# Ledger of designs, part 37: VH-VL binders against p14714r889to1111

Target 1, 223 residues: p14714r889to1111
Amino acid sequence: YLRHEVKDPEKAISFLQDLLHSSGLSEDQKRLLRTSVLCREQLAKVISDSDIEGIEEGYVELDCSEFGLQESLEAVVKQVMELSIERKVQISCDYPQEVSSMRLYGDNLRLQQILSETLLSSIRFTPALRGLCVSFKVIARIEAIGKRMKRVELEFRIIHPAPGLPEDLVREMFQPLRKGTSREGLGLHITQKLVKLMERGTLRYLRESEMSAFVILTEFPLI
Key: E = the ipSAE of ESMFold2; O = the ipSAE of OpenDDE; V2 = 0.75 times the mean of E and O plus 0.25 times the DockQ between their complexes.

## First folded at step 17 (VH-VL; framework fv_ontamalimab)

Design w2 (at its last look DockQ between E and O 0.03; V2 from the best seeds 0.00; counts 0 for: pae E 12.1 > 2, placed apart)
Fold by ESMFold2, look of step 17:
Structure w2 (fold): chain C 223 residues (1-223), chain A 118 residues (1-118), chain B 112 residues (1-112)
Amino acid sequence: as target 1 above (223 residues)
Amino acid sequence: QVQLVQSGAEVKKPGASVKVSCKASGYTFTSYGIHWVRQAPGQGLEWMGWISPYSGNTNYAQKVQGRVTMTADTSTSTAYMDLRSLRSDDTAVYYCARSDYYRGMDVWGQGTTVTVSS
Amino acid sequence: DIVMTQTPLSLSVTPGQPASISCKSSQSLLHSDGNTYLYWYLQKPGQPPQLLIYKVSNRFSGVPDRFSGSGSGTDFTLKISRVEAEDVGIYYCMQGTHWPYTFGQGTKVEIK
């Protein structure tokens, strides 16, 4: 595996910023990297060289706190907005205010990282063709548990035009890491492992004749 | 910087085939379509077809349907146009061009001259 | 196939004077998404084509503001407010609303 020598999240951020300034990248490549860096900053704060292996084996601890779902969803959309504009791919959000206005207890940072990575991948692999868009849907099922706290099961659907992600990339996402894993494959693999750390977390990638989708299930206590 | 670099000039006999390459650099190859446009000597521009390097989908002009195959190799960021059963009226400069959804063909290759003569 | 018809096919202009090129399509170029995918390209002598105008009226990056596009439906116009020596070449309209994409015949603009 190609591993960077950067072991500290703060140094990882500095390294990526230095790469942006010192490389021979085009302006399009720099814009893509900036969007990726913003998403990766959250990963770098919780992932180091040893954390990648810890995430792989499931040893990483979630940092739970109270958060609002709407600001998390808005932050995710803003994080991918530059790529969406650059690639001429619209993002259609389909979640009612009552769902997005929920206050939850959980790891907001990890949720944003998961959603941002899957949205970025969906945009990246949607061709710059007329009328194509990525759909971001949130579905909630609320359950009351006694008289104390309610829980909600959230289903996030990130839907994009067929054929979707390349088959090799989907394989890398779900299979154990090996030599030759692409950078995109590594990011998605980490994302599916992070979803597994969340309560009742599952991540599936579906292919249909006209569209493909990430489907992410997780559960949170409601505040 | 974004650029498309095409293969060199070709001289062919009628009935042969030609394969023109178009190597992309400076951008994510699978994120943009590739068009092929030709221009016979002293004539206007003629659209030949389009390929999505992302999906491999193609659309060809009717005039060349059945004789043309467009492909893309994502590992080398290179698009190809293979034109078969060449005729003298296929003599032209062949251009590749990158396109996005709104701006159309915003970056063009330098052109490849294909001459078909006996 | 959508036929794109340009007029005039040739235009000889004194430097500093305006020029106007018409492009008519055999069908409406209004796409179901509300956009009109009508483009103008310039091919200078010995060079590949270059994009001037996209979606009827939007100037591509680096194109001088003396170039303007207008029109809707089936009728479109490219105007050059003051023709300069560097504007010599062949101007093509192209539609990208319907497959297959099609070009007009071209309008040669030259200085007299």
Scores: ipSAE 0.006, ipTM 0.450, lowest interface PAE 12.1, mean pLDDT 81
Fold by OpenDDE, look of step 17:
Structure w2 (fold): chain C 223 residues (1-223), chain A 118 residues (1-118), chain B 112 residues (1-112)
Amino acid sequence: as target 1 above (223 residues)
Amino acid sequence: QVQLVQSGAEVKKPGASVKVSCKASGYTFTSYGIHWVRQAPGQGLEWMGWISPYSGNTNYAQKVQGRVTMTADTSTSTAYMDLRSLRSDDTAVYYCARSDYYRGMDVWGQGTTVTVSS
Amino acid sequence: DIVMTQTPLSLSVTPGQPASISCKSSQSLLHSDGNTYLYWYLQKPGQPPQLLIYKVSNRFSGVPDRFSGSGSGTDFTLKISRVEAEDVGIYYCMQGTHWPYTFGQGTKVEIK
């Protein structure tokens, strides 16, 4: 039902984005438009996920293409800005300089989904105290496989102040789905499953006395 | 400091019910789970169940399934364990314990003695 | 249910001597998330249990370094390098990998 209901609006948004693209936009406007397109595409992909069981069982195929990492990260951050503002929790981004020029081959929309969910959860469960910050850090390690082939190992570290996620959500993230799984837990669980589909993909949640963190590792061919 | 303070000792008749409270302080109540563990006199530890104050989700041991209800009041940061249809073999010290996903039961209450006798 | 079996059930140790307690599970405690949720608790006389070791080998805060945990899969060990008087009590292993959580029988440690 939902898939059918959102199809037409999604197409309309897409059409409008195309029109805007051809309307003589400034560079800044083009950037915003690109980000909006990535968000729309991510939305469309998520809506198209009809079988949660398939995701759970790992039968989902990744749709790989060339993408820019910086644009991807921008799309991720924009998705959580509303909540960030509402909760007065700042997001501190820490990217290496190489990210700005890094072109990767992979499923960008799934990457965005993973990062947006983890970042959103981190903000959601950060105390609404003025001045608190969620850190979004990217670490890149480039590896040469041969004379012509390079790969990059990416570590995404999303750090948020204690107490972190409720135990139950952490549990739901890593345990099989059950009838009583919460909405938040389902999102985190799917995220964990999606990460596993990525090459050398791992997702960890660390909980310490003062800080908690999502740590996501994955590898991409570097274009 | 993080602490769990339990209600006082109870003496009950067979067939009666007992409700033990566990008041949490010093931490965010909904961020951690609560386990209940009991210990009969001179015996080992027996896991009874778990509750998430955040979601209200519970998991009970089969031995007490149907007789136990665990609840959590987030407004008072208090967990409750209600045990019904009490039997003599329910005589034990009952503990609540805070749980972390990784560290397990890291903080324990002082225990509540429940005595079931005719 | 996972059965946790401790050996020995009782141990008398001379102060300063080492102690070792074994805990075996009826099936693997390796969780799909890559962690092994095996815990060690100490219950001193007249007190509630207290956490010593979590996830097989991690000492809880405030736990002396003379305590160490090791093992994998179904076989686990708690070691005390030099037993002190304050170490007297009953030691329990517990698995938290599978519902329901289950404890070992306990090992009573006494001083000679």
Scores: ipSAE 0.835, ipTM 0.913, lowest interface PAE 0.5, mean pLDDT 94
ESMFold2 (binder alone), look of step 17: mean pLDDT 94; pTM 0.956

Design w3 (at its last look DockQ between E and O 0.47; V2 from the best seeds 0.44)
Fold by ESMFold2, look of step 17:
Structure w3 (fold): chain C 223 residues (1-223), chain A 118 residues (1-118), chain B 112 residues (1-112)
Amino acid sequence: as target 1 above (223 residues)
Amino acid sequence: QVQLVQSGAEVKKPGASVKVSCKASGYTFTSYGIHWVRQAPGQGLEWMGWISPYSGNTNYAQKVQGRVTMTADTSTSTAYMDLRSLRSDDTAVYYCARSDYYRGMDVWGQGTTVTVSS
Amino acid sequence: DIVMTQTPLSLSVTPGQPASISCKSSQSLLHSDGKTYLYWYLQKPGQPPQLLIYEVSNRFSGVPDRFSGSGSGTDFTLKISRVEAEDVGIYYCMQGTHWPYTFGQGTKVEIK
């Protein structure tokens, strides 16, 4: 049952919109959900039914091409700016120009999808208090494989004030989809699965006394 | 100070209902789950269910499915467990506990004794 | 439901001596995310349960180093290197990998 609901992106979007209007959420929660739904609708227009099903089952191939990391990171930040401004949460970027200037071979759209979803979630669950920040860090380690083949391991850290994500969303991110999975939970779950499809991809969500963080590892050929 | 404070003891007759409250303080109520665990006299711990105060999602133990309703009021940071059609074997101490996904049930309420007798 | 079986159900321990409690699950507790959600709780006399160990071997904040957890799959162990008077009570293992969460039947630890 839940698999059928996830296979159809148009049906999944409609289901989530119906949930929004039928839910007992507060007006602030509804506003945040509506903003997130619109962001997902734009991204979902690219994603087919087979993409969602394949991502859940773990067999979708990535659509790789050459891309610039700086342009991708800037696009991600722009995609989340409306929520950042609305919640008065600053986004602090911390990556050296030498890292951001890299050109990589990989699935740029999926990378942006992963980073946007985790960044949006981090902003959403940062208290709406002035002066609070979400930190977006990129750390690189270059590996040479022969003289012609260089690869880079990228670590993306998206750090926000504790306590971070609600417990139910962390659960929905990592466990199999079920009836009643929220829109945020579905997005995070798909993100977790997409990271697994990336080369040497791992996603962790850290919960510490002072901060919580998404830690995403992946590797790309460097060109 | 993080704490969960539960409502007082209840004495009920078979067929009645009981609603136990669990008021949270000292932390962000919607960031953690709430579990209900009961313990019959002289017996071990029995998980009854879980609720997310964030989403309202629930999961109930099969033994109480259909007789239990768990709710959370975010405006008062209070979780509730409503158990209907009480039977004598529902006599127990009922605990609420908050949970983190990784650490589990890390803070417990003091317990609420519910006695079901004719 | 996952059945959690503790052995022994009762221990009498001389102060300062080690204690070991076994917990076996009816199926693997390895979650699809690669983690094992196996917990140990202590219920001291007249108190609610309190968390000791999470994710098999991680001590909760404030839990003394004399407590250690180990195991994988279906077999788990809680060890107390030197039992003290404050350690008396009933120890429960619990799994949180599969709904519903389930407890072991408990192991009562007493001081001789």
Scores: ipSAE 0.557, ipTM 0.797, lowest interface PAE 1.9, mean pLDDT 84
Fold by OpenDDE, look of step 17:
Structure w3 (fold): chain C 223 residues (1-223), chain A 118 residues (1-118), chain B 112 residues (1-112)
Amino acid sequence: as target 1 above (223 residues)
Amino acid sequence: QVQLVQSGAEVKKPGASVKVSCKASGYTFTSYGIHWVRQAPGQGLEWMGWISPYSGNTNYAQKVQGRVTMTADTSTSTAYMDLRSLRSDDTAVYYCARSDYYRGMDVWGQGTTVTVSS
Amino acid sequence: DIVMTQTPLSLSVTPGQPASISCKSSQSLLHSDGKTYLYWYLQKPGQPPQLLIYEVSNRFSGVPDRFSGSGSGTDFTLKISRVEAEDVGIYYCMQGTHWPYTFGQGTKVEIK
C-alpha cells in the first residue's frame, strides 16, 4: 500500500528535479539539486525494499555505480540537519582533502542509508545540552592493487557524547529481528545488515565512559 | 554517583506475590538495562531476567517465566520485579543490577531478602 | 541455555600464591558483533556481587592488576597472580552473549 501511494509523488519530484536541472541554475543551486536527487533516489530505494526478511538473510543485491564520495556525504548530512537543529546538536564533519575528488564504484544509496541512519541515531541519543557535538569523521586509505587499479578503504567514525545508545538498541542492532524489535532497532539492524553486504563491510559500536561511536569500515574501487 | 537502592526485606506465604523495587540514581536510567539476579541461601547466582527501561522490552528466564513481571518507571527511575505464586524455593536474596552492553552488570543493588514460609 | 561450568568449585590458597579458575561454556560465546561477552564477578561475604572482568580480559574500574582474564570461544580463565585476604569470596563467571544469561556454579576461594 505504502509503495503505491508514494510512487506518484516520487515520480513527480523526479520530474520537477529534471525540469529544474534544465532551467539555468547557478552552481550552488545545481549542488542543492544534486543533493536532493540523491535523497530522492535513496528514498525510492528504501521504499522499494519490500522484503525485510531478504535483507535479514542477506539476499539483497547491491546496485553499484560510479559516485562521488563528497556528494554522498553531503546528502547524508542534509538528511540529519533537521534533527540536528531541533536537538541543538552540532555536527562536526572531518573529511580528508581527498574526499572532494574521490570517485568510487559501489552502491551509493545504500551507503547513504547506512550513514544517515547511524548519524540520526547518534543525534537522537545525544543529550540536549548546549554545545554538544556529533563528530562525523572519514578516514581514507588508498591501496594500489596494480598499475591501474586502486581501491580505497573508508572508515566512517561517528562519535557522540555519552551515554550513547540505549543498551537494547545496541542489542537489536546485532541480534536477529524479533516481534518486539523497536522501530529504531529495526533501522539499526537493517543498517548493520546492509554494511555486511558491502565489500569488507563492518559495523561496530563502541561505548566508552565519555563517548560512544559508530565505526563503519568498507572498501570501494577507486575510479 | 551511580547507585541502585532496593526495597526492604519481605516475608511471604506460599502462593502470594512479592514486588521488589530498585531505584536508580546517578545516571541516565533509560540508557542501561536492569537485570534481576537471585541467590538462594548458600547457593549460586541465578539470572531471572532483564528489562530495558527505554523500550520496556523484557527477557525472562524460563524458570520464572509466567510468574515474573519486570517493569520500569522512567519518571521515578525505578525498576520493579513482581514475582507471583511464590514457592518455598523462591526464598532468596534478590538483586537488581545495571547492565552496560559491553561491561556487563557493573552496578548492583544491596539486595532484597525474600522469605517464603508457611 | 548455555551451561557455564567452573572448575574448581572450591580453592584454598596460601596468601601470596597464585590462583586460577576455569570457566567453560557449552557453546561459543562469540557474539555476532565480534565481541565475547564473558564476565567475572566476585561476591565477598555478606555483599552483593561485584564486577571484576568484562569481555574476557578487561579489568573493571578499581580492580587490581593481580586479576587477569583470558580465553576464547568456550574456554575462559580467571587468574589471580598473588592472592590476598581481601580476595576471599565466591567467583562467578557469566555469559552475556546469549539469552538467557547464565552463571557458573561459583568458585569459593579461601585463604589457608
Scores: ipSAE 0.304, ipTM 0.730, lowest interface PAE 1.3, mean pLDDT 92
ESMFold2 (binder alone), look of step 17: mean pLDDT 94; pTM 0.956

Design w4 (at its last look DockQ between E and O 0.43; V2 from the best seeds 0.00; counts 0 for: pae O 4.9 > 2)
Fold by OpenDDE, look of step 17:
Structure w4 (fold): chain C 223 residues (1-223), chain A 118 residues (1-118), chain B 112 residues (1-112)
Amino acid sequence: as target 1 above (223 residues)
Amino acid sequence: QVQLVQSGAEVKKPGASVKVSCKASGYTFTSYAIHWVRQAPGQGLEWMGWISPYSGNTNYAQKVQGRVTMTADTSTSTAYMDLRSLRSDDTAVYYCARSDYYRGMDVWGQGTTVTVSS
Amino acid sequence: DIVMTQTPLSLSVTPGQPASISCKSSQSLLHSDGNTYLYWYLQKPGQPPQLLIYEVSNRFSGVPDRFSGSGSGTDFTLKISRVEAEDVGIYYCMQGTHWPYTFGQGTKVEIK
């Protein structure tokens, strides 16, 4: 039911985005439009996920294409800005210079989904105290496999102040789904499963005395 | 200061119910799970279950499944453990404990003695 | 349920001497998140348990450095380099990796 109801509006948004693209936009406007397109595509993909069981069992296939990492990260950050503002939690982005020019081959929409969910969760469970910040750090390690083939190992580190996620959510993230799994837990669990589908994908949640962190590792062919 | 303060000692007859309270203070109540652990006289520690004050989710040990209900009142930062159909072997000191950010139980209540006797 | 087996169940130690307690789990305690959630508690006479070690080898705040934890997978050890009078009590290992949480039988440590 939901898929059918959302399909037409989604198509309309897509159509409008196409029209805007051809309407003579400034460079800044083009950038915003591009980001909006990525968000729309991500939304469409998530809605198309009809089988949570399939995700749980790892039967979901990744749709790989070429994408820019910076554009992807921008889409992720934009998705959490509303919550960030509402909760008065600042997001500090720390990207290496290489990110601006990095073209990767992989499922960008799933990457966006993973990063947006983890970042949202981090913001959601950050105390609403002035001056608190969620750190979004990207570490890139380029590996040469041959004369013409390069791969990049990416580490996404999302750091947020203690106390971090509630204990049960952390458990739900890594444990099999249950009838009583919370909405937030389901999201995190799906995120964890999606990460596992990615090349050399790993997701960890670390707790320390003052800070907690999502650590996501994955590898992409570098184009 | 983080602390858990439990209700006083209870004396019950077999078949009755007991409700033990655990008031939390000094931390964000919904960020940590509350565990209940009991200890029969001269025996070891037995995990009974836990509750997430955030989600209300619970997990109970099989031994007490069906007889125990754990609840949490976020407005008062108080966790409750209700144990029904009491038996003599339910006689124990009951502890509530908070999970720390390392998922251990870093803060414990002082314990509540529950005695079940005819 | 994960069975936690402690050895020995009782230990009498001369002050200043070392002590060692073993804890074995029936299954690996390595969690999918990469951590091992094995804990050590001390229950002093007439008191509630108190956390000593978390995640195998980390001393909890305020715990003296004479306490150390080690191990992996299914085999874990708590060591006290120099036992003091204040160390008297019952030591419990606990696994928090799998539901339900389970404790060892406890090891009673006494001073000779």
Scores: ipSAE 0.027, ipTM 0.590, lowest interface PAE 4.9, mean pLDDT 90
Fold by ESMFold2, look of step 17:
Structure w4 (fold): chain C 223 residues (1-223), chain A 118 residues (1-118), chain B 112 residues (1-112)
Amino acid sequence: as target 1 above (223 residues)
Amino acid sequence: QVQLVQSGAEVKKPGASVKVSCKASGYTFTSYAIHWVRQAPGQGLEWMGWISPYSGNTNYAQKVQGRVTMTADTSTSTAYMDLRSLRSDDTAVYYCARSDYYRGMDVWGQGTTVTVSS
Amino acid sequence: DIVMTQTPLSLSVTPGQPASISCKSSQSLLHSDGNTYLYWYLQKPGQPPQLLIYEVSNRFSGVPDRFSGSGSGTDFTLKISRVEAEDVGIYYCMQGTHWPYTFGQGTKVEIK
């Protein structure tokens, strides 16, 4: 569905990247442009991976590279900001600068895709009432593994007011795709498949009396 | 408080149909699924099917496939189980239960006795 | 359909003594999402069933800690560390990993 909105995202990305390399921009301007480039790369990747059968059957391999977590988290928040404003739902971010300043090795764009979809779903299933909030929390646990390699376990919590997702959508997220799967169910199912491809990836949706939450665990080599 | 209240007992002749209601209160009806489970006299529990009040999607046990229709009315927070072409071996207590994806059937109705004889 | 087999079908227990109920499935209950959807229900005399244990070993809210569940794959166990008078009734295991959901035959627990 985003294909019609972005006719040639690769050319737009190339232009922005050229601007970053040739310009005398400030560090804040460069950071904004890098974040914008990452957002557009995510859009281009979504268009190229529109064949959901490949994702469902696990034929997709992660495209790993070095990336900064801060830029990824900022890109995710910006990707959902339009809906947040439209629905009058505030986003509260809770991640320490030490966590956000980490550099990781992994598939940055798929991580952004996972976080954006779960955050968007949380906003969609939060009543459109002023003052309600979706909380985006990141917790890190650093482990020394093997010889002297450091790895980090990241726990992403996307918390929103009860009642949260209908049980049917939670079921569609984890059950095999079938004819009649909803559009929202399809997006969530693809997300859980992508999480399963991540190193030690797990996804669980919690439902409690006052709140509901996505809890996503992933692990990355720490650079 | 969370409750499921079912309709009263029914006596039917073979070949008739029965429609049991299950009224939910104290929670968001569309956020949980509804299961139907029956128990013949002196027997164990038998799962009949599942319905999502959110989407209307259903899944029925093979034994009752083709004879059962499960529906949900979100405006009244009421689920229904319609069992047709009744036989004497359909005599049972019929329960509705709401379910969460992980916790399963955590709240049950009081049961509705359906007797098929004549 | 997945067959759930409970053993024993009847159990008489002296109050304060432990009890153990076995539940075996005809196929693995491990879901592709990594979870095992095995449940235990108690049906007290004259009442609808009530949830005791979900996902093999998690106690539902309000369930006393003398109840514990364990197992994996196809073999599961419910244990009651000290049986009390209020624990009498029929215990059912149920699987929710595969459609259709299926119950065991039930285990009647009585006080001697």
Scores: ipSAE 0.613, ipTM 0.832, lowest interface PAE 1.9, mean pLDDT 86
ESMFold2 (binder alone), look of step 17: mean pLDDT 94; pTM 0.950

